# Ledger of designs, part 23: VHH binders against F-box/kelch-repeat protein SKIP4 (SKIP4)

Target 1, 358 residues: F-box/kelch-repeat protein SKIP4 (SKIP4), of Arabidopsis thaliana (Mouse-ear cress) (q9m2c9)
Amino acid sequence: MACIVEDPQRAGQSNETQIALISGVPDDISKSCLARVPREYHMAMKCVSRRWRDFVCSDEMCDYRNEFNLAESWIYALCRDISGGVFLHMLNPFSSRRSWKRINDYPYIPMREGMGFAVLGKRLFVLGGCGWLEDATDEIYCYDAAMNTWFDVVPPLSTKRCYFACETLDGKIIAIGGLGLNPNAKRTWDIYDPLTRTCKSCSDVNIVPEMEDSFVMDGRIYIRGGVGGSSTAVYSASSGIWERMDDDMASGWRGPAVVVAGDLYVLDQTFGAKLTMWCKDTRMWIHIGKLSQLVMKQPCRLVSIGNSIFVIGKDCSTVVIDVENVRKNKMNGVMVCSSIPKTWDDDIDVISCKSVAI
Below, E stands for the ipSAE of ESMFold2; O stands for the ipSAE of OpenDDE; V2 stands for 0.75 times the mean of E and O plus 0.25 times the DockQ between their complexes.

## First folded at step 9 (VHH)

Design g02 (from c03 with Y100D S102Y; framework vhh_8dlx_2; at its last look DockQ between E and O 0.01; V2 from the best seeds 0.00; counts 0 for: pae E 17.6 > 2, placed apart)
Fold by OpenDDE, look of step 9:
Structure g02 (fold): chain B 358 residues (1-358), chain A 119 residues (1-119)
Amino acid sequence: as target 1 above (358 residues)
Amino acid sequence: EVQLVESGGGVVQPGRSLRLSCAASGFTFSSSGMHWVRQAPGKGLEWIGRIYDSGSTFYNPSLKSLVTISRDDSTNTLYLQMNSLRAEDTAIYYCAKTPDRYSWYFDLWGKGTLVTVSS
């Protein structure tokens, strides 16, 4: 009996004379006005009226903001605490009081590990994972950043996965490799299309086992795995195949990676914390600068917004690197960065970080 | 029966305009977000644009200047006006709906109508 969770909100569309969003203002103008309100106030906006709430929570709001170039990127971190509990933290990087906030407990997955984390539009997806009772799962959960609500996603992954690479490409979520009950899962990837609600499973021998890191660049997915990250592969959506990554590029992939304005940056943690950039033209890794070890608590994850790289470590300790400034102002190899202090007393591991623009 | 039926496709010369229609039945059209998507031969699906139940329209930036989406709720019909058609616009055009304003997936598709732009 498929519990059709009837979204209770569907019932009450009674013909109630649609109260204007703003009294005396046409709705189109009202929407335009509301869309211009900074994201930090969207929560408050939802308290004004049902219609306001509905609009703010809608994709229409996002579309307006995108059209007006008003979308603001916030950082979301999937985190685990000492108890094994999984939860989301959020950072508004534009706030004068830049602080991480716990936004919601993960409702259904206590003590899950090895989850994938992806973003499509205003939605965050938590995929797969493993726990004490389950070696791997195929479950997909969705958090709507505008609604501040979790949803179950159907269909699930085609393959149960844990500790897999998860990326977004062309509006699809790509789950790559990982561990599971099926030994062949390591050489498979799933393409989940939220739009069509389909999940396609594919296999390729070039998929690397034991996924450590991944990134998307120029429409391709790069993955690193194997013992000590010795194996790399590149996926092209156009061909649908995995290829070996170039050795020169692979050689410098020695830590978390992020793409900024089409350029690949890696935080090399082999000897301290060095930010390196892949130069496509010269096919060389360029040293950009060093981060103080004092400000970084490993393991770190990287996320980019605009020209800034956010280095997010344990306890959501965050260092912000302006790539443009660093490239211009090479002060003796030390990068000028800003830091966001730890706000929690508890040990928090950052599993993954993504940005959501609304 | 819940269905979407596209019409208006055919062979057109470059530079011409074409209007496609999508007739909706079996559901409350007026409360549904509607989309146009297309698939060129050998290519993936390309999103063209959306019209909300409110009438607000949004388009693929690459196509914005070439297309206009409209709806007539009285006739349960969705329209796609295309102008200045090019060979690259040759595709099967589909109308699709989302369940509501908050949904990210299509729950209903038409069968599509073929548009061929050729000299």
Scores: ipSAE 0.828, ipTM 0.938, lowest interface PAE 0.6, mean pLDDT 89
Fold by ESMFold2, look of step 9:
Structure g02 (fold): chain B 358 residues (1-358), chain A 119 residues (1-119)
Amino acid sequence: as target 1 above (358 residues)
Amino acid sequence: EVQLVESGGGVVQPGRSLRLSCAASGFTFSSSGMHWVRQAPGKGLEWIGRIYDSGSTFYNPSLKSLVTISRDDSTNTLYLQMNSLRAEDTAIYYCAKTPDRYSWYFDLWGKGTLVTVSS
């Protein structure tokens, strides 16, 4: 349960003669109290003592907060500056000042394109990619949001990849298709298990040749590729196989996608940006609204928290769409929008966005 | 005193090989991730590669066929073997460490050793 798991021998020693987390309070009660502190203050808590730091950074605290519905989702944007450097911005959507903040840069990493970006628990993973003058890599880097630190991940991917689909399913990171020196990369996927620190490669003829987008819904990974998104496939964890996507569902997938409360939303960025929702009952796409009044510089990325969809464009300019009324009122619902100011850093491209709940 | 000291630089002819050394002191070398980084004249830093305490190595793909990183934990020494040197390999070469094998930032740098590749 320590923030640092790299030394099992030290973890065992930490339980023998520990001082109380809070003087005069049993540790179980102290942990219950500390786990209820809003995430915004966790950095300050880490400064109180070694015991507090270890608990705040622990899987135990994250597990407690998730179990008791205390977890708070913050948004992390993988960004590229004008020099080609890759870094993270973070947004606390619960803060009164709601502004993007830059996280410390990667250590000395070459310029990379086409990287995977995935979340497992409190950790963000940046996988693969290709350099300005370099072929695809198999490297994996991890940012631990509780510790606010980066670390290398071993083993690397089984297959060097760039421009691939990357998603999390059943506690594993799945890197699908893409490009690299291995011409068969497009028909393979790597399954990375961070618990066992293993990576294995699989293949399937149903994996599309060109990766454009992906999402996870109801325990399945959906991928879209080919010329103009002409090819789609679905991976089911329960069966372990790839299948063809529902033709009606696939026909409306014409832009970035996000899942809110089990419902699929797609933003068609062509002329005026149209938000649509897949209706499972009728097997049809429902037009929710236009975002032309809120035009942003493309391309946009989507991430959801609760009933809110965050549309994030160039320079981290952000529109927040609340779809609660749409879900309740079906076709008669009203889409509520607001905005978050862009960053002070000009010419920032947003590569991918994910949320991390702690 | 905690330090990294590079050596083995100098003038070398194109096509030749050169081995650089990095002597470590004041920290547990065997538990640290060790890296080589270089800076050519007028350019930014370029990562060459790394070796972890497990012995696993990873290299900048553009340099992979030209370099080999090794470590000797009994002498606390990191090595960089460079082969088929070219004029563009002229640079100051630094060794650097991470706090542990899972950290991606450098908390200690050497002062560098100059390698000049010329006829």
Scores: ipSAE 0.000, ipTM 0.123, lowest interface PAE 17.6, mean pLDDT 78
ESMFold2 (binder alone), look of step 9: mean pLDDT 83; pTM 0.835

Design g03 (from c03 with R101E; framework vhh_8dlx_2; at its last look DockQ between E and O 0.01; V2 from the best seeds 0.00; counts 0 for: pae E 9.5 > 2, placed apart)
Fold by ESMFold2, look of step 9:
Structure g03 (fold): chain B 358 residues (1-358), chain A 119 residues (1-119)
Amino acid sequence: as target 1 above (358 residues)
Amino acid sequence: EVQLVESGGGVVQPGRSLRLSCAASGFTFSSSGMHWVRQAPGKGLEWIGRIYDSGSTFYNPSLKSLVTISRDDSTNTLYLQMNSLRAEDTAIYYCAKTPYESSWYFDLWGKGTLVTVSS
């Protein structure tokens, strides 16, 4: 950032009109320095001054960290306790004492099922859902991971839905299919843009019924639905067109999926949890390894950070799998696993997991 | 009245450059964060980038090498410089602002200016 730090007019204005972020340092240089501080210390930085708190919580901080490739991904799990209450757990995977922590800030989320869970930038979104005697809702709740708080109001979806596919792509949240009193919901998708506060509903007779699972790869959203995952489809954001999924690829999609460095991994949870990878060149699924049911309790969710897959099961019990050997064209390599103890909380179901990079 | 008014659009040959302007009125421009957004025919809105009141700029990674955003607080004008234009850059271009720098939604934007890239 030499051109920014060498702009006397900008630096002079900052230095003359307000308390400097760092004494004797132009604010543009100060922001570059503060943006380099590891995320685990951001809470402490908020205590230094109001200007530090404002910057640490700002979109500008996030923009700087993304620009310099400094963003750190923490994992957030959407969970349900015994009473049916919905809440978030958070994991800093870089901490020496890696443990799940419950987010006890003001909770917005009512007791609901079939909610969507998505991430854009520093923000987590919980969308839709229904109760056992309730119709689906169009409500959206937004958590800001830098401020560590929920927003009071968020514009809703265009279509009330639950049990739908929900993914982020190209700065938008896409909510696909699902259930509701409107019978057309299963053939529609909403394109929600929180930046412009717009939501557009689209329809196509070709999307699959009853959403079960989804993932994003190469600018496309892959969805699986129907009884036992019998129907699959692919949405291309660049064209807005739905396509049929490759039959060979679809045949091995028997559980939660995650993409690591452009490669698709699937955990087949039938017996002892098998991790497999789709090999594009040979068009076949290859076996990576197995996880014992003694270590992982179903259902499991997958999140990736770098070359690591986090397998998150009941009570937020977590196994970390390093797939570096597979990613580097080695097959049947040793699967390196580590464990993170389950949470202190009682009997917790994990609905969905996402990572937030700040 | 509170307004954003874009100008500088028109028909442009591929490979050429074009500079769009956005004149602001009715609010304190010098303390506002500003954005450029575009919409190609039949497509959704695409965020181009933003400039903070500090002058710091950030861009959509897919457009980063093609665009430059600047502001002139003395004339309350926001600019978008586009280089090496391609047919796919044909769109209506809008300027927009958020209520404050940390906000995640636009509360004001203009009616847009059409840029058509064709030979």
Scores: ipSAE 0.011, ipTM 0.502, lowest interface PAE 9.5, mean pLDDT 80
Fold by OpenDDE, look of step 9:
Structure g03 (fold): chain B 358 residues (1-358), chain A 119 residues (1-119)
Amino acid sequence: as target 1 above (358 residues)
Amino acid sequence: EVQLVESGGGVVQPGRSLRLSCAASGFTFSSSGMHWVRQAPGKGLEWIGRIYDSGSTFYNPSLKSLVTISRDDSTNTLYLQMNSLRAEDTAIYYCAKTPYESSWYFDLWGKGTLVTVSS
């Protein structure tokens, strides 16, 4: 019995003569026009009418914007303050006034750690985690970036997880390994399908314990964990199995990783902050450049938009690296970067960062 | 043996102050985040506060004015100073350790010490 969480908002479709979205304009044209409005104005658009709100918040809107190549990527950071409170922060990187904004308080569970953070379409998911009262949870919370609203997701994870790897692949959320009350959780992964609202649990002995980092590249999920990050594994969706990662590639994975235009970049923080790139052809790590320690507060998370890497550190201090420019303009090994200053005086730890295109 | 041992509990009158101690052994105390937690009879656990390895402290806002946490790394001892005790402060008090400075998950607990505030 598929508990169709009936969006309570659909009940009141009384046969009211569907007032045109725009007076005197066919709805298809109206929708096309509305879809072309920049994302920064979508909140205001939702205030025009119920029909406008419904459309702006709809998947249809996203489809139109994608079709017309109008989708705009914004960065979302899951953050924790000194009190242990969890918050979602947002950055429009293309704004003239690039500043982080707190969008919402985490609605339900304060003081959680070890949460997964995933993006599917216009929605952000916060998964699992633990607190001082709970070793691990299976809860899933969703934030709709178009609606600017949090809601609970049912069903939960099949396995309670904390400090696990969380990635998206083929429209599904993959929760891998982690800690929990179940000792077997370390060697399991969950596949959550939001379309079917099902969660499948699988096991593989090759899954590494104590997850530290993960990324998706070329349809495969890479995970790093173990003592000091010494263990790696690769999941192929085509085979459905986990394999050991190549040693040459694994050797350079010494920090947060991000994929940009199919290439893997790692911020090596062992001795300063070095951006390195994995060359698939030569199977070597290439040094791209160094970041000044003055502009970056560790620990850092990476997110990419287009050809840009956003290095996001403590207090949401942000450095933007254009990888094309850096490749072309190597000045004495120091990367020319732009910076976005911190907005808050409070100590904020960045748990994870993702981009959402709407 | 890795352990935490609380002491200093007992029966106290309302309005009095009490200092609890927690002796740590079997691990590197100086690099560990430490916490105090309490459980009143018939109630759930309540977080009191934490002290970082740096000595910085953070408290439950509801208890901030009433408690002070400190540590002595030379003696591997954690302290909880409580002032102006009330009947509602009757509880078993636990010291706990987190594996990391930013962690809220406790990997080690003491056995607890009972504090009874009564006239």
Scores: ipSAE 0.016, ipTM 0.290, lowest interface PAE 7.5, mean pLDDT 85
ESMFold2 (binder alone), look of step 9: mean pLDDT 83; pTM 0.839

Design z21 (from z01 with S33G Y35S H52R Y55D Y60F R99K V100T Y102D S103R; framework vhh_rezetamig_d1; at its last look DockQ between E and O 0.01; V2 from the best seeds 0.00; counts 0 for: pae E 18.8 > 2, placed apart)
Fold by ESMFold2, look of step 9:
Structure z21 (fold): chain B 358 residues (1-358), chain A 121 residues (1-121)
Amino acid sequence: as target 1 above (358 residues)
Amino acid sequence: QLQLQESGPGLVKPSETLSLTCTVSGGSISSGGYSWGWIRQPPGKGLEWIGRIYDSGSTFYNPSLENRVTISVDTSKNQFSLKLSSVTAADTAVYYCAKTPDRSSWYFDLRGQGTLVTVSS
């Protein structure tokens, strides 16, 4: 029949402007379709056209997938080798192979210790740190997980710091306490907004100086620090101030912590490896179980994806705990875990782990 | 040469809605795959991002402001706008409109000269 091509007015409104993302399909529908493709295929999609590459790599796609509950979380481990070089490993936990892959596209971040590691959207940030002959730095390195590239330049922190807590809250990266030439770094935090490329420094007497661990739960940042992790504090977004952590909750924070679907879990390695959970209703720590297949020396890093906890140790050797499954089976058995083999890059220390949802 | 120009009232009463418009000249909002956004700088403080919008109408807002902010685009006028509801004295700032790079959209690479908006009785 005498069919008419796409409405010129609609075509003039499309993203990527004067050509369609998919021939014969309005761009808004095309974006909806492209955003639903599983993440493992996104690299191939970037090869289709410049318009596809721009969309796949965009904040718009990441935001769309997150809004519609399509986002897929992959794990990134910040690692150090024997030479002191710093680099990333990546794990797609949904792959049939399930193996760690080294990200070698950038040669490495300078040899440093005590760096922060944070995620905002599709991006990973490595912040601060110090070297053997150098005091703390304010430098920030940014890796974009959608583009699979490191940025050439990123604005620095307001305060040079190392051995600090680093978390994402309300679309900002919060770098908390730590050490450095500035004596006030101990009781300060930097609020870094990578979207506006701004950073400011704040202070509060309740921030503990030496950071050991942190987590985010219910819009709050919890930190543990001091000698042997003896001090705790909580940042509440609603009040804008740091407060003392609940004593009952703090009493069980004796190892690395992770939040799974709003519930706090801690791996206590004092006598073997025991997983415990904070129960808000009873104000008690519930013992979930002992890990019969996990034998890891400290430090272990924890990351959650869905109902699973990934326990990541030396050389990225990994044990996966399905917390919903172990809750169902605790009457009759030991916690059922699976393993992911260590990397082929032997003698790798894991500094920190985060997940990136795209 | 692409240019961004803010316009709107310089004075807004508390509890009212702040409304600003950014006019784009030397290029089209629909071209290049950019996002378009707003940032502000309160007196004596650093820059704070507010939000951004694509020409498709899709938005991304700073979580600290998201319940008070609306950004919209009018491609026929080559303009985009900011509405910030329930303003207080804390919203007094210089407001800038801005755009992101074509390939990466998490930071702004061009902004206008800015317009001071004062919230006062």
Scores: ipSAE 0.000, ipTM 0.131, lowest interface PAE 18.8, mean pLDDT 78
Fold by OpenDDE, look of step 9:
Structure z21 (fold): chain B 358 residues (1-358), chain A 121 residues (1-121)
Amino acid sequence: as target 1 above (358 residues)
Amino acid sequence: QLQLQESGPGLVKPSETLSLTCTVSGGSISSGGYSWGWIRQPPGKGLEWIGRIYDSGSTFYNPSLENRVTISVDTSKNQFSLKLSSVTAADTAVYYCAKTPDRSSWYFDLRGQGTLVTVSS
């Protein structure tokens, strides 16, 4: 367990006249200036000096950018190609040239399926999964979006899991249910704390096996699983217990889900692609619009940035839905959307999508 | 119920080609939406993935064996086969034919009973 223990010993105060980040400028001002540089240039910034690299990759950088409301969300997709290889792809949705880019190969675990994908801060986590020889794993891989590097040494899950729900809540990664070698794992959930590098396992009878989908809304984790998605449960952090999900809400949860500005949206893919919204006040599902099947290759995953929903399908074909515009401009039930073309010729399946703000 | 059964010689000479056949019963190789494959377990070692074939005929092989392995499907006989060329003692193992639960899955949910193949002079 090579904890990247920041070797406290290098705090040897060698009075080495710390070369200023920017010559003639106090460091605090320099840091403020560097933090204002757009994310697309951060890679270049890391090439200026070691000190620049260290700062750009630091949590301090993130703090500055958050403070100044400069954080930019990029979309990351965990993808699988026809060979079974797992790759991380990235999209800057604000670029004039919106295109997906493969950023790195999955370092060590080819041909895994049923993996969890989570984001915490500037880091992405790939959790668990199963392979040809393993029904489930407890391995966790971490990618730092600022560093643009994978970390190999991450504490494992307490329980081996495959096809499980994976969410983030209150700075923790929550791994829920799934399949594995241990039959008892089906009704368990893990709380992984990356700060303490600890994983706690808990059990609850309301956890359903064979997780299909999950989302977080209003501090609660919603899970759907079972045969045909017939079972749902809700975890409340305040109570620490799992409860049954509302039947009306559950009935409309028929596809990938995403929360936008506190509202739940579901892409129902049973007959075409219909975007629906859960109205909390009326406790009804509202039809928002339909997507053209011509622009979307199923199966699709959803991710939100601001008021936009990104529908990401095969080959990373992407449709962008502005929720506010769609609500205002109902043209004959067809949603006006922008599209981002696929960039690869190869068949790519999108396993999961998340956004990272830096 | 779908069943898999391995068949072939239990003894192969070094440098020869190991040939095994898997007979599928209780379902069709072409209609089930499954992929089919081979795995092996050398004595005292873990399981090793050999390769996979789709109903379309597309194949994926373990890179370590890719140059020596051929997997094929015979839909008329409801069988698929393994050929491993230039065998050595290291290829001695229990060989299993297996299927995936669907076309997209990588794990095997069903396998045969296995057949021991010994490479010996």
Scores: ipSAE 0.005, ipTM 0.257, lowest interface PAE 10.1, mean pLDDT 85
ESMFold2 (binder alone), look of step 9: mean pLDDT 86; pTM 0.878

## First folded at step 10 (VHH)

Design b22 (from b21 with Y100D S102Y; framework vhh_7b18_3; at its last look DockQ between E and O 0.01; V2 from the best seeds 0.00; counts 0 for: pae E 8.5 > 2, placed apart)
Fold by ESMFold2, look of step 10:
Structure b22 (fold): chain B 358 residues (1-358), chain A 119 residues (1-119)
Amino acid sequence: as target 1 above (358 residues)
Amino acid sequence: QVQLVETGGGLVQPGGSLRLSCAASGFTFSDSGMGWARQVPGKGLEWVSRIYDSGSTFYQDSVKGRFTISRDNAKSTVYLQMNSLKPEDTAVYYCAKTPDRYSWYFDLWGQGTQVTVSS
């Protein structure tokens, strides 16, 4: 079981008397102290003892940190190198250096395209996709960011698919539409529940078969596809119903999207890089500003942490935009931004980006 | 016989445009996805674009927004409009078909046409 795989060394250790986490300190107090250590030091903590490693990697530690608002979000970029191999880059945005680091060269997922990329808790999921000479797959891989390890996930998706919308909602991963060997895959969606290890396939004639982009906002999955992005749909998990997207909202969705504190932002990469925000109150798009093409290598992806949008382009070149002022005033003629150096691995394409809070 | 014949290659300046054509014969054109792949001399084969009878189109990230694939079922022809060309687009471009309207992989290829983007 990939997502709920216990450390084999801990299983063997459970047949012996347990040693205290910290000599002379009750374990509950020790855990409280360890959970407050900043995430940048968690790798070092794993080297102290097997009990420390098991706790640092545990759901208990993540749950404690989330409960007490100690969780720290790091950015993970799913990337493709010049050989076509797929791997992860990671950015700790709180580090003084703020540099991208490549995560473990092995295992990697060579020659896959059109994959889904989703986050659930401390785990990243890579789903489906296809190869140059290979049909779509139903495989799911999981990267546990606390353990820094990859796992195979079972069961696979109910439907082999590539070039599909993939989002996390209400503790489940939802893979929508796409292409594959099954001619009906375009009008289906799979609901994958890692906790129950189940995958349910659903179908609806109203689903748009072509998928380009998606985002999650206010408990709904928004999808865009079709010729030139002309088809849109909205899925509400609470009702299970597909709805038409607001035409005014859809008209401004012309690039990668991200949601910050309930507000939708879109980067229009046509004629440079223009950041816009959807204003729910007025039902209008607010044009925030442009990024210089000299600063960023397109195409770009978006991810948010707090009130910051990370615009991540080719070779992981990154601009950080603080939108706190825009959110408060609904318009600001100047963007507050900073930059993060590109990775040292040239010719890296960024497929997708997500943040993981631990 | 099933046959794919590419035309429209040539030499063009950076920032220029070309339109490639692929005439198909010997199979039911509407039953197949059509596409383009390219052979970059030092890099190997890579897919470029695909189009299905439904009108669904797919593009490699490096060409998205610059290249447009289209098909004319009446003429059994697929096209690749290539705009904003870069030296990195220099390759032999192959037309290809899928075995059916929902398969991703290409099962048959043309002989290729050279595209060179140079000052």
Scores: ipSAE 0.013, ipTM 0.431, lowest interface PAE 8.5, mean pLDDT 80
Fold by OpenDDE, look of step 10:
Structure b22 (fold): chain B 358 residues (1-358), chain A 119 residues (1-119)
Amino acid sequence: as target 1 above (358 residues)
Amino acid sequence: QVQLVETGGGLVQPGGSLRLSCAASGFTFSDSGMGWARQVPGKGLEWVSRIYDSGSTFYQDSVKGRFTISRDNAKSTVYLQMNSLKPEDTAVYYCAKTPDRYSWYFDLWGQGTQVTVSS
């Protein structure tokens, strides 16, 4: 996916005689070869040469890997510590030693809450937010997962927002509702298009200010907000409007939600920790299994990779659920899960989690 | 002045073919990646195809097997051959360039050319 985010590090590349990527090998072949290298080695690859670095960090690399079906999804967690500091943690789920690793400190906005977190391609976006003593912001920051670097993104949001829903749809970042200085902003959403570097603000009466959760499914954005999550709405790009969500579907949305292979799963925490699935055909919520409360440290966020749901809680404690396995092997309703230990850091709140495929 | 000018759009019947051209000027064409995007009124911009300076090509799934992107460096022109056109392909098609060989983003777009697929 093409992005208009400027990489300041690439602006000064002089016309130096293009040294071959691999000596004696045509560049196209070299690129094909390099693209096949597992993601865990990409950091090392960047150390080989400037050209290697540039290629590994390029969208071309991603395109090759996608074409070859080699893209690997890693999980990124936007976290906050007790100081209010915001930072990213990363998990490689394919590693034999699965552990969370802290990435570079958030360079620009210490002590922020209510930030949006979105993924486009290989890039993570942190949007908006507020501080205890600070008003909502319209700032957008971008982390390139391949480059392992933060960038400022311009233009900012059209509206300053905190505690808003943030989703990606059709290559755009959608910021929905939230709190801000402008009372009218509460019922608005922003559409940020990184390709055009434009941000459009729209309003809809079905948008509520207090956002609790959101997900994208079948090209639609679903939001839950209001007092106690009483308000739900769904946006369709085809209609361009927000509509009320169906009551039958809304009734089961009682916790963090995630879409896995087109199906909606919710971790219902009303009576224990139950994984439920929305059945589109029957329009019913189906009980999939139960998680032990002992393994879940709230608040939890959900991320999906393939057929697996990652339940990420406090201190990045993680439970992994294979939904296919659980669906096939219902043993007394208890889900067999694997666990990933918490970070070495204590008192980390997970604000949001996303996966990035490279 | 750096400029991209799209041509070749028009009205075509379903199943028909069009060839879009984008003439580039004002920059070293061979050093830039090129791409095509399309926009339906009221909808967002959707990338269709990209061709790198190396000649590597990539396509959206919706157009794979039907569209072909190519470039002629001597003419500073990028092409989009569109075959087996469908009504859903109706859009304004834009040409875009990257700043250089190593850039991963597009910095310039054309004015667009209208493609209408209708019976």
Scores: ipSAE 0.428, ipTM 0.788, lowest interface PAE 1.3, mean pLDDT 86
ESMFold2 (binder alone), look of step 10: mean pLDDT 85; pTM 0.856

